VHH binders against Sushi domain-containing protein 2 (SUSD2). Designs and how they scored, part 13

Target 1, 195 residues: Sushi domain-containing protein 2 (SUSD2), of Homo sapiens (Human) (q9ugt4r445to639)
Amino acid sequence: RLASAFGDPHFVTFDGTNFTFNGRGEYVLLEAALTDLRVQARAQPGTMSNGTETRGTGLTAVAVQEGNSDVVEVRLANRTGGLEVLLNQEVLSFTEQSWMDLKGMFLSVAAGDRVSIMLASGAGLEVSVQGPFLSVSVLLPEKFLTHTHGLLGTLNNDPTDDFTLHSGRVLPPGTSPQELFLFGANWTVHNASSL
Key: E = the ipSAE of ESMFold2; O = the ipSAE of OpenDDE; V2 = 0.75 times the mean of E and O plus 0.25 times the DockQ between their complexes.

## First folded at step 6 (VHH; framework vhh_7mjh_2)

Design v2 (from u3 with Y102T; at its last look DockQ between E and O 0.77; V2 from the best seeds 0.00; counts 0 for: pae E 2.1 > 2)
Fold by OpenDDE, look of step 6:
Structure v2 (fold): chain B 195 residues (1-195), chain A 122 residues (1-122)
Amino acid sequence: as target 1 above (195 residues)
Amino acid sequence: EVQLVESGGGLVQPGGSLRLSCAASGFTFSSYAMSWVRQAPGKGLEWIGRIYSGGSTDYNPSLKSLVTISRDNSKNTLYLQMNSLRAEDTATYYCARHPWGTSYGPDAFDIWGQGTTVTVSS
């Protein structure tokens, strides 16, 4: 099942719910206790090619870890407009290789603007540059049904519970923009949990 | 041609240390996870440890305190540092490449070296 986040930023949950959340900070896109999968994203104002800062926010970094796997962060390279990849907090160079067999994951970089991450669980991520922001796609196998939480929702083929708070409280599908903002804010990553 | 060549084996006294090397050629070494395995006389293969492309390592719990695996991607070389060697560490030591992919288990190897023999004896 596929979920995505793109633009300023627009979210499409695993169950197909669409919403926009323009928070600034680090947020939980996905948590799955099944494999201790964690996907976090940083949302910031973007910088246009002319140097102007965008009014809204977008994703500028994505970090992923599963269990005891390596930690990979993909972020926008401000100066080049491309991607920068960090492995366990260290910048990687892809001058000699375009892919790496890492602990618990496979990493590949294409054309300097797209990164693919395949996890041992079968989960996958694709991160690409789209304008001043990142586009993030997360693909999960069926074994993750009922086991996901975060901004990308609960994967269970029920869109009515996609706005589930960290507490487990479910907001209704007709939630107002103001409440949706609070929903997004509810999934803020605490400093101690930041990848 | 894809090739792994181990070196550094030899005779060592109990309590001694030894550093083995594995020279890789014919492939992008920096992309692959690598392992050390050994085979003692009359025994089966024993996995020692693994180092991933990025430098993270996994070890056999029974050997973790005695071995350190490292790599120098600029030299296409894999290393095995062994300390406090015992008679039971006498074996032929092999370096092996893991095939690409997270679906393979820890025992999956697609390329092997010829091995280097370590003998621990007083």
Scores: ipSAE 0.736, ipTM 0.880, lowest interface PAE 0.6, mean pLDDT 93
Fold by ESMFold2, look of step 6:
Formats: structure tokens, sequence, C-alpha cells
Structure v2 (fold): chain B 195 residues (1-195), chain A 122 residues (1-122)
């Protein structure tokens, strides 16, 4: 099953719920205890080709770790129009290779604009550039059913509980704009859990 | 032609240290995970440890305190540092390449070196 985040930023959950949360900060897109999978994203104003910031926010970085895997961050490169990949907080160069067999994940890079990561669990991420922001897609195999939390929702074939808070409380369908912002803010990354 | 060539073996006294090298050629070394494996005379193969493309390592738990695996991707070279050597560490030491996708595929090796012999004596 696929979930995505793109644009300003618009989210499509694993069960198909759509919402927009225009926050600024670092957020949990996905946590799955089954494999200790963690996907986090940074939302902030983007930098346009003329050097000015966008008026709204979108995703500018995404980071992933599963269990004791290497930690990969993919972020917008400054002014180059492409992506920058960090391995355990150090920038990688792809001048001599287009793929790497990392601990717990397989990383591949296409022509500077698309990064694919396949995790040992079978989970996958694809990150690409969309205007001043990232577009990120997360694909989960069936074994993750009922095991996900975060802004990308609960994968259980029931979209009505995709707005589940850390406490386990479910916001109902038709949630007000104020409550939807609460859902987004509820999944803020704390320093201790930051990738 | 894909090759792995080990060097640095020889005679070392008990308690001593030794660093083995493995020179890689004919493939994009920096993309692959690599392992060290040893075989004592008359014994089966024993996996020592693995180093991934980015430098992360996994070790055989029984050997973890004795060995350190590192790599220099700019020189296409894999290293095995061994410390506090014992007579039991006498073996032929091989470097081996994992096929792509090693973290979620079978734990197999598709390319082996010829081996370098380490003798720990008296």
Amino acid sequence: as target 1 above (195 residues)
Amino acid sequence: EVQLVESGGGLVQPGGSLRLSCAASGFTFSSYAMSWVRQAPGKGLEWIGRIYSGGSTDYNPSLKSLVTISRDNSKNTLYLQMNSLRAEDTATYYCARHPWGTSYGPDAFDIWGQGTTVTVSS
C-alpha cells in the first residue's frame, strides 16, 4: 500500500484519506513498531529559483531508518534543482555509482532528481523534486497492516481512523480545520527521536 | 574481470596484531557490501563480519572483540584488523563480495578472493 506527501504539503494516507497540513517543523510521517520503521519529514518554506522563499510550506527533507539500519536523509539541494542524500549525517557523492548496498536498505539514485530506498522489511520510499519541494511516496508490504501511525495514517483498510493521535484518540471524519491542525501538530518530532 | 586479492598474511606471535588487505578490481567496489571469512586447517568456513557500502559493520558475535573491518572506497580496498591473536586464529582468510541486496536477500557470496594465510605460532 502507497501513501504520499507532496505540494503544500498535501498528504494521501495509506487508506486514501486526503488532507493538507501547512505546518513548519519536523514531523512523523510514519512509525511502525513491527520493524522499528521511522520516517520523518521537514516542512518549511521552499527556495524558489530566484532565491526567495515560497509563501507556504512544503516538504524539504525526509529521513528514514528501520531498526538498526543506516540513517538516510534526502533533502533539496541548494540552487542545483536536485536532491542531496545524506548517509548517517554525511553527504554522499554519486559521481562513481548510482546505487549503494547499505545496512538494512538498498539505495539508488537516478540522474540527481529521484532517490529510491528499499528497506529490509520490503518497505520502500521514493523521493523526487516537485517545484520548490519534495514529493515523497511510501510503499508498505501487507505485513504492516494495522501496524502504522503518523501523518500518513493507520494502514488498516479503514480511512475513518487515519487521524489517530498519539494517545490513540481518533478524530472523526469531517474534522474541523482547527482539529486537523491539531492532528498535524500532534505528530511533531521531539529532539530525542529525531533522525 | 572481477577480482579480489588478499594480502598481509604471515606468521605472528600469540597476543600480536595483524592487518589484512583485500584489493578489489573490475567492479564498483563502493556500491557493494563485503565480508571477511576464514577457514582453519581441517575446519569449515567461519564468517567473520561484513561491512556495508557506507561503512556500517556486522560481526560474528564470537569474534567481535577481536576484529575490526574497515574499507577505503577511494582505494578499492577492504581491511581486516585482528588483535590479541591466538593459535586458534590460524587460518586462511578470504574476502568475499555480497551480491547486491544483501540486507534482505540470501546471505551468499558471489565473488571470493584467493585467500591469505595467517599462522599464529608460539
Scores: ipSAE 0.439, ipTM 0.786, lowest interface PAE 2.1, mean pLDDT 82
ESMFold2 (binder alone), look of step 6: mean pLDDT 84; pTM 0.842

Design v3 (from u3 with S53A; at its last look DockQ between E and O 0.71; V2 from the best seeds 0.45)
Fold by OpenDDE, look of step 6:
Structure v3 (fold): chain B 195 residues (1-195), chain A 122 residues (1-122)
Amino acid sequence: as target 1 above (195 residues)
Amino acid sequence: EVQLVESGGGLVQPGGSLRLSCAASGFTFSSYAMSWVRQAPGKGLEWIGRIYAGGSTDYNPSLKSLVTISRDNSKNTLYLQMNSLRAEDTATYYCARHPWGYSYGPDAFDIWGQGTTVTVSS
């Protein structure tokens, strides 16, 4: 099942719910206790090609870890408009290779603007540059049914519970933009849990 | 041609140390996870440890305190440092490559070296 986040930023949950959330900070896109999968994203104003900042926010970094796997962060490169990849907080160089077999994951980089991450669980991520922001796609196998939470929702083929707070409280469909902002804010990553 | 060649084996006294090397050729060594595996006389294969492309390592819990795996990607070489060697560490030591999309099990390795023999004896 596919979920995505793109633009400034628009979210499509695993169950197909659409919403926008323009928070600034680090947020939980996905957590799954099944494999201790964690996907976090940083949202901040983007830098346009003319050097001006956007008024809205977008995703500028994505970090992923599953269990005791390596931690991979993909972020926008400030100067080049491309991507930087960090492995356990160290910048990787792809001058000699475009792929790496890492602990608990396989990493591939294409053309400096797309990163694919395949996790041991079968989960996958694709991070690409789309304008001044990142586009993030997360693909989960069926075994993750009922085991996910975060901004990308609960994967259970029920879109009515996609706005689930970390407390477990479910906001109804048709939630107002103001309430959706609070929903998004509810999934803020605290410093201690930041990847 | 894809090839792994182990070296550094030999006779060592109990309590001694030894560093084995594995020279890789024919593939992008820096992109692959690698393992050390050993086989003692009359025994099955025993996994020693693994090092991923990024440098992270996993070890057999029974051997973790005695071994260190490292790699030098600039030299396409895998290393196994062994300390406090015992008679029971006598074995042929192999380096092996993990295929991409590594899966645990029988298909965990796709390329093997010919091995280097370590004999621990007084």
Scores: ipSAE 0.176, ipTM 0.617, lowest interface PAE 1.6, mean pLDDT 92
Fold by ESMFold2, look of step 6:
Structure v3 (fold): chain B 195 residues (1-195), chain A 122 residues (1-122)
Amino acid sequence: as target 1 above (195 residues)
Amino acid sequence: EVQLVESGGGLVQPGGSLRLSCAASGFTFSSYAMSWVRQAPGKGLEWIGRIYAGGSTDYNPSLKSLVTISRDNSKNTLYLQMNSLRAEDTATYYCARHPWGYSYGPDAFDIWGQGTTVTVSS
């Protein structure tokens, strides 16, 4: 099953729920205890050509780790319009290779603007450039059913519980914009859990 | 052609140290996970450890305290550092390449070197 986050930032959960959360900071997109999978993203204002910030936010980085795998971060490159990949917090250069067999994951890149990550569990991440921000897709195999939490929702073929807070409480369908912002903020990454 | 060539073997006294090298050619070394494997005379193959493209390592628990695997991608070279050598470490040492997609695929080796012999004796 596929979930995505793109634009300013717009989220489509694994069960198909759509919402927008215009926060600033680092957030949990997905946690799955089954394989100790963690996906986090950074949202911040974009930079216009005249040096000013956009009024909304979008995703500028995403990081992933599963179990004791290597940690990969994909972020917008400041100097260019493409993507930059960090492995365990060090920048990778792709001068001669387009793929790498890392611990617990397979990393591949295309044209500096698309990065794919395949995890040992069968989970997949695709990151691409979309305007001033990045677009993230997460693909989960069926074994993750009922095992996900975070901004991309609870994968259980029921969109009514996609707004599950960290506490386990479920916000009802038709939640107001203010309550959706609280849902988004509820999944803030704290320094101790940052990838 | 794809090749792995080990070197650095020889005679060493018990308690000594030795570093083996594995020169890779004919493929993009920096993309692949690599392993060291050894075979003592009259015995089967024993996996020593693995190093991933990014430098992370896994070791055979029985050997973890005695060995260190490293790589230099700019020289297309894999290394095995061995310390506190004992007579039981006498073996032929091979480097081997894991196939493309090892991180999510079958655990196997698709390319082997010819081996380098290490003899530990007084």
Scores: ipSAE 0.560, ipTM 0.844, lowest interface PAE 1.3, mean pLDDT 83
ESMFold2 (binder alone), look of step 6: mean pLDDT 85; pTM 0.856

Design v4 (from u3 with A33S; at its last look DockQ between E and O 0.70; V2 from the best seeds 0.00; counts 0 for: pae E 2.8 > 2)
Fold by OpenDDE, look of step 8:
Structure v4 (fold): chain B 195 residues (1-195), chain A 122 residues (1-122)
Amino acid sequence: as target 1 above (195 residues)
Amino acid sequence: EVQLVESGGGLVQPGGSLRLSCAASGFTFSSYSMSWVRQAPGKGLEWIGRIYSGGSTDYNPSLKSLVTISRDNSKNTLYLQMNSLRAEDTATYYCARHPWGYSYGPDAFDIWGQGTTVTVSS
C-alpha cells in the first residue's frame, strides 16, 4: 500500500485520505511497532530557484530507521538543489557509487535527485526533489495492516480513522482545518526521538 | 575481472595479534557488504563477521570479542583485526562478497578470495 507526501505539503494516507498540513518542524510520518519502523520528516519553508523563500512549508528532509538498521536521512542540498544523503549522521558521497548495501536496508541514488530505500521488512521509500521540496512515497507490504500510525495514517482499509492522534483519539472525517493542524502538530517529533 | 585477494596470514604465537587484508578489484567495492569466513583443518566453514558498505558490522557472537572488521573504501580493502589468538584460531581465512539481497545460506556469498592461512602455535 502506498502513502505519499508532497508539495507544501499534501498528504495521501495509506487508506487514501487527502489532507494538507503546513506545520514547521519535524514530524512522524510513520511508525510501526511491528518492525520498529520509523519514518520522520522535516518541514520548512523552501527556497525557490530565484532565492526567494516560499510562504508555505514543505518537506526538506526524511529520515528512516527500522529496528537496528542504519539510519538514513535524505535532505535537500542547500546549494545544488539536489539531494544529500546521510548515513548515521554522516554525509555520503555518491560520486563513485549509485547504491549501497547497508545494515537492514538497500540504498539507491538516481541522478542525484531521487533516492530509493528498501528495508529488510519489505517496506520501501522513495524520496525525490520536486520543486523547492521533497516528495516522499512509502510503500508497505500487507503485513503492516493495522500496525501503522502517524501522519500517513493507520493502514487498515478504513479511511475514517486516518486522523488518529498519538493518544489514540480519532478525529472524524471532515475535520476542520484547525483541527487538522492540531492533528499534524500532535505528531511532532521531540528532540529525544529525532532520527 | 572481479577478484578478492587475502594477505597477512602467517605464523603467530598464542596471545598474539594479526591483521589480515583483503584487496578487492573489478567491482565497486564501496557498494558491497563483505564478510570474513574461516575454515580450520578438518572443520567446516565458520562465519566470522560482516561489514556493510556503510561501515556497520555484525559479528559471530563467539568471536566478537576477539575480532574487528573494518574497511577502507578508498583503498578497496577489507581488514580483519584479530587479537589474543589461540590455537583454535588456526585456519584459512577468506574474504567474501555479499550480493545484495542475499544474506544467508549458500547464496550469501558470490565472490571468494583464495584465502590466507593463519597458524597459531608456540
Scores: ipSAE 0.810, ipTM 0.899, lowest interface PAE 0.5, mean pLDDT 93
Fold by ESMFold2, look of step 6:
Structure v4 (fold): chain B 195 residues (1-195), chain A 122 residues (1-122)
Amino acid sequence: as target 1 above (195 residues)
Amino acid sequence: EVQLVESGGGLVQPGGSLRLSCAASGFTFSSYSMSWVRQAPGKGLEWIGRIYSGGSTDYNPSLKSLVTISRDNSKNTLYLQMNSLRAEDTATYYCARHPWGYSYGPDAFDIWGQGTTVTVSS
């Protein structure tokens, strides 16, 4: 099953719920205890040509780790509109290769602007550039059914519980914009849990 | 042609140290996970450890305190550092390449070197 985060940023959960959350900071897209899978994203305002920030935010980085795997971060390159890949907080170069066999994951780069990550569990991520921001897709195999949490929702073929807080409380699908902001803010990453 | 060539073996006194090298050619070394494997005289193969493309390592738990695997991707070279050598470390040492996309699944090796012999004896 597929979930996505893209644009300003829009989120499409694993069960198809669509919402927008314009937070600033680092957020949990996905946690799955089954394999100790963690996916986090950074959301930032865009920079206009006059140097001021946009009112909305978008994703500028995503990081992933599963169990004791290597930690991979994919982010917008500061000096170009392309992508940078960090392995365990160290920038990688793909001038000689388009793929790497990492601990717990397989990393590949297509055309220098798309990054694919296959995890040992069978989970997958695809990251690409979309305008001033990133587009992120997460694919989960069926064994993750009922085992996911975060902004990408609970994978259980029931979109009514996609807005589940850390506490386990579920916000109804007709939730106000203020309540959706509380859902998004509820999944904020603090420094101790940051990848 | 894809090749792995081990070097650095020889006769070493007990308690000594030795660094083995494995020179790789004919493929993109920096993409692949690599392993060291050894075979003592009259014994089967013993896996020593694996190094992933990015430098992370896994070791045979019985050997973890005795060996260090490293790689230099700019030189297409894999290394095995061995310390405090003992008679039981006498073996032929092989480097081996994992097939792409298999490092998180069952172990398999698609390319082997011819080996280098280490003899630990007074």
Scores: ipSAE 0.358, ipTM 0.761, lowest interface PAE 2.8, mean pLDDT 82
ESMFold2 (binder alone), look of step 6: mean pLDDT 85; pTM 0.857
OpenDDE, look of step 6: ipSAE 0.783; ipTM 0.892
ESMFold2, look of step 8: ipSAE 0.340; ipTM 0.749
ESMFold2 (binder alone), look of step 8: mean pLDDT 85; pTM 0.851

Design v5 (from u3 with S103P; at its last look DockQ between E and O 0.80; V2 from the best seeds 0.00; counts 0 for: pae E 2.1 > 2)
Fold by OpenDDE, look of step 6:
Structure v5 (fold): chain B 195 residues (1-195), chain A 122 residues (1-122)
Amino acid sequence: as target 1 above (195 residues)
Amino acid sequence: EVQLVESGGGLVQPGGSLRLSCAASGFTFSSYAMSWVRQAPGKGLEWIGRIYSGGSTDYNPSLKSLVTISRDNSKNTLYLQMNSLRAEDTATYYCARHPWGYPYGPDAFDIWGQGTTVTVSS
């Protein structure tokens, strides 16, 4: 199943729910206790090619870890329009290679603007540059059914519970924009949990 | 031609230390996870540990305190540092490459060296 986040930013959950959340900070896109998968994203104002910041926010970084795997962060490079990849908080150089077998994951970089991450569980991520922001796609195998939470929702073929708070409380479909903002804010990553 | 060549084996006294090397050629060494495995006389293969492209390591819990795996990508070389060697560490030691994208599971190795023999004896 596929979920995505892109733009300013627009979210499509694993069960197909669409919503927009324009918070600023770090947020939980996905957590799955099944494999201790964690996907976090940073939302910030974008920097346009002319150096002007956007009014809205978008994703500027994505970090992923599964269990005791390496931690990979993909972020927008400052004013270059490309991507930087960090392995356990160290910037990787792709001058000599475009792919790596890492602990618990496989990493590939294409054309400096797209990163693919395949996890040992079979989960996958694709991070690409789209304008001043990142687009993030997360692909999960079926075994993750009922085992996910975060901004990308609960993967269970029931879109009515996609707005599940950290507490487990479910907001109804058709939740107002104001409540959706609170929903998004509810998934803020605390400093201690930041990848 | 893809090749792994182990070296550094020999006779060592109990309590001694030894560092094995594995020279890689014919492929982009820095992109691949690598492992050390050993086979003692009359026994099966035993996995020692693994080092990923980024430098992270996994070890056999039974050997973790006695071994350290490292790599020098600039030299296309894998290393196995062994300390406090015992008689039971006598074995042929192999370095092996993990297939790209498949560092785990039963088919986790696609290229092997010829091995280097370590004999621990007084």
Scores: ipSAE 0.198, ipTM 0.637, lowest interface PAE 1.5, mean pLDDT 92
Fold by ESMFold2, look of step 6:
Structure v5 (fold): chain B 195 residues (1-195), chain A 122 residues (1-122)
Amino acid sequence: as target 1 above (195 residues)
Amino acid sequence: EVQLVESGGGLVQPGGSLRLSCAASGFTFSSYAMSWVRQAPGKGLEWIGRIYSGGSTDYNPSLKSLVTISRDNSKNTLYLQMNSLRAEDTATYYCARHPWGYPYGPDAFDIWGQGTTVTVSS
């Protein structure tokens, strides 16, 4: 199953639920205890091609780790646009390669504007540039069914529980914009768990 | 021509240290995970450890305190540092390349070096 986050930022959960959450900070997109998979994203105002900051927020970085894998962060590059990749918090220099066999993951880079990550579990991430923000897609194999939570929702073929809070409480279908903001804020990353 | 060439083997006294090198050519060394493997006389192969493209390592638990694997991607060279050597460390030491891909197997190898012999003798 596929979930995505793009724009200001707009989310499509693994079960197909759509919502927009315009917060600022670091958030849990996905946690899956089955493989100790963690995907976190940073939302902040973007910079347009003319140097002007956006009025809303969107994703500017995403980070992933599974179990004891290497930690990869993909973020918007600050000088000329495009993407920058960090491995274990250090910027990677790609000179003659477009792919790397890392601990617990396979990393592939295309033209500095698309990064693909395949994890040992079979989970995948694809990150690209969309205007002033990132576009992030997450693909999960069937073995993750009933084992996920975070802003990308609970994967269980039932979209009515995609808005499950950290406490386990489920927001009902037809949730108001104000309640969706609380859902997003509920999944804020605190410093001890930050990737 | 894809090639791995080990060097640095020889005679060392018990308690000594030795650093082996593996020179790689004919492929993009910096993309691949690499391993060291050894074979004592009359014994089977023993996996020592692996180093990933970014420098992270995995070790055989029984050897972890004795060895350090490193790589210099700018020189296309893989290293094995061995310390506190004992007679049971006498073996031929090989470097090996893991096939590209996902997931990795700890013992899956598509290219091997010729080996370099280490003898630990009093």
Scores: ipSAE 0.445, ipTM 0.794, lowest interface PAE 2.1, mean pLDDT 81
ESMFold2 (binder alone), look of step 6: mean pLDDT 85; pTM 0.858

## First folded at step 8 (VHH; framework vhh_7mjh_2)

Design w1 (from v4 with Y102T; at its last look DockQ between E and O 0.82; V2 from the best seeds 0.00; counts 0 for: pae E 2.5 > 2)
Fold by OpenDDE, look of step 8:
Structure w1 (fold): chain B 195 residues (1-195), chain A 122 residues (1-122)
Amino acid sequence: as target 1 above (195 residues)
Amino acid sequence: EVQLVESGGGLVQPGGSLRLSCAASGFTFSSYSMSWVRQAPGKGLEWIGRIYSGGSTDYNPSLKSLVTISRDNSKNTLYLQMNSLRAEDTATYYCARHPWGTSYGPDAFDIWGQGTTVTVSS
């Protein structure tokens, strides 16, 4: 099942719910205790090609870890328009290779503007540059049914519970913009939990 | 041609240390995970440890305290540091390449070196 985030940013949950959340900070896109999968994203104002900063926010970094796997972060490179990849907090160079067999994951970089990550669980991520922001796609196998939470929702073929807070409280599908912002803010990553 | 060539083996006294090297050629070394495997006389293969392309490592729990695996991607070289060697560490040591998507088992490796022999004896 596919979920995605792109633009300002616009989210499409695993169950097909659409919403926009323009928070600034680091947020939990996905957590799954099943494999201890964690996907986090950083949202910031973007920098246009002319050097101006956007009014709205978009994703500028994505970090992923599963269990005791390596930690990979993909972020927008400063003023280059490309991607920078970090492995366990160290910047990687792809001068010699375009892919890497890492602990618990496989990493590939295409043309410096797209990164694919395949996890041992079968989960997959694609991070690409689109305009001043990142686009993120997460693909999960069916074994993750009922085992996900975060901004990308609960994968259970029920879109009505996609806005589930940390507490377990579910916001209704017709939730107001204010409530949706609270939903997004509720999934803020704090301090030690940041990948 | 894809090739792995081990070196550094030899005779060492008990309690001694030894560092083995494995020179890789014919492929993008920095992309691949590598392992060290050994075979003692009359015994089967024993996995020592694995190093991923990014430098993370996994070790055989029985050998973890005695070995360190490292790599220098700029030199296309894999290393095995062994300390406090014992007689039972006498073996031929092989480096082997992991194809993508493999962990451990019969198909864990697609390329092997010729091996380098380590003899621990007083």
Scores: ipSAE 0.737, ipTM 0.881, lowest interface PAE 0.6, mean pLDDT 93
Fold by ESMFold2, look of step 8:
Structure w1 (fold): chain B 195 residues (1-195), chain A 122 residues (1-122)
Amino acid sequence: as target 1 above (195 residues)
Amino acid sequence: EVQLVESGGGLVQPGGSLRLSCAASGFTFSSYSMSWVRQAPGKGLEWIGRIYSGGSTDYNPSLKSLVTISRDNSKNTLYLQMNSLRAEDTATYYCARHPWGTSYGPDAFDIWGQGTTVTVSS
């Protein structure tokens, strides 16, 4: 099952719920205890080529680790306008290769404009540039059913519980703007859990 | 044209140390996971350890305290450092490449070197 985040930032959960959360900071897109999968993203105002910031925010970086895998971060590159990939917090060069066999994951880059990551569990992540922001897609195999949490929702074929807080409390459908912001803020990354 | 060539084998005294090298050619070395494997005379293959493209390593638990695997992607070279060698470490040592896009277990090798022989004897 596919979930995505793009634009300012617009989220489509694994069960198809759409919402926008225009926060600034680092957020949990997905946690799945089944494989110890963690996907986090950074949301910021965009910087256009003329130096002007966008009015809203969008995703500028995404990071992933599963179990004791290597840690990969994909972020917007300041000077090139494309993507930059970090492996265990060190910038990678793709001048000599377009793919790498990493611990617990397979990483490939299409000419620096699309990064694909396949985790040992079969989970997949695709990152591309969308205007001043990232577009992020996450694909989960069926074994993750009922095992996910975060801004991309609970994968259980029931969109009514996609707004599940850290505590397990579920916000109702038709959530007020204040409660929707609480949902987004509830999934803020703490320093100790940052990838 | 894909080749793996080991070197650095030879005779060493018990308790000694030795570093083996594996020179890779004909493929993009920096993309692939690599392993060291050994075979003592008359015995089966024993996996020593694996190093991933980014430098992370996994080791056979029975050998972990005795070996260190490293790589220099700029030189297309894989290394095996062995310490505190004993007679039972006498073997032919091979480097091997893991195929991409498949299982990364010890039995998933598509290219092997010719081997280099290490003899531990007084």
Scores: ipSAE 0.390, ipTM 0.767, lowest interface PAE 2.5, mean pLDDT 81
ESMFold2 (binder alone), look of step 8: mean pLDDT 84; pTM 0.840

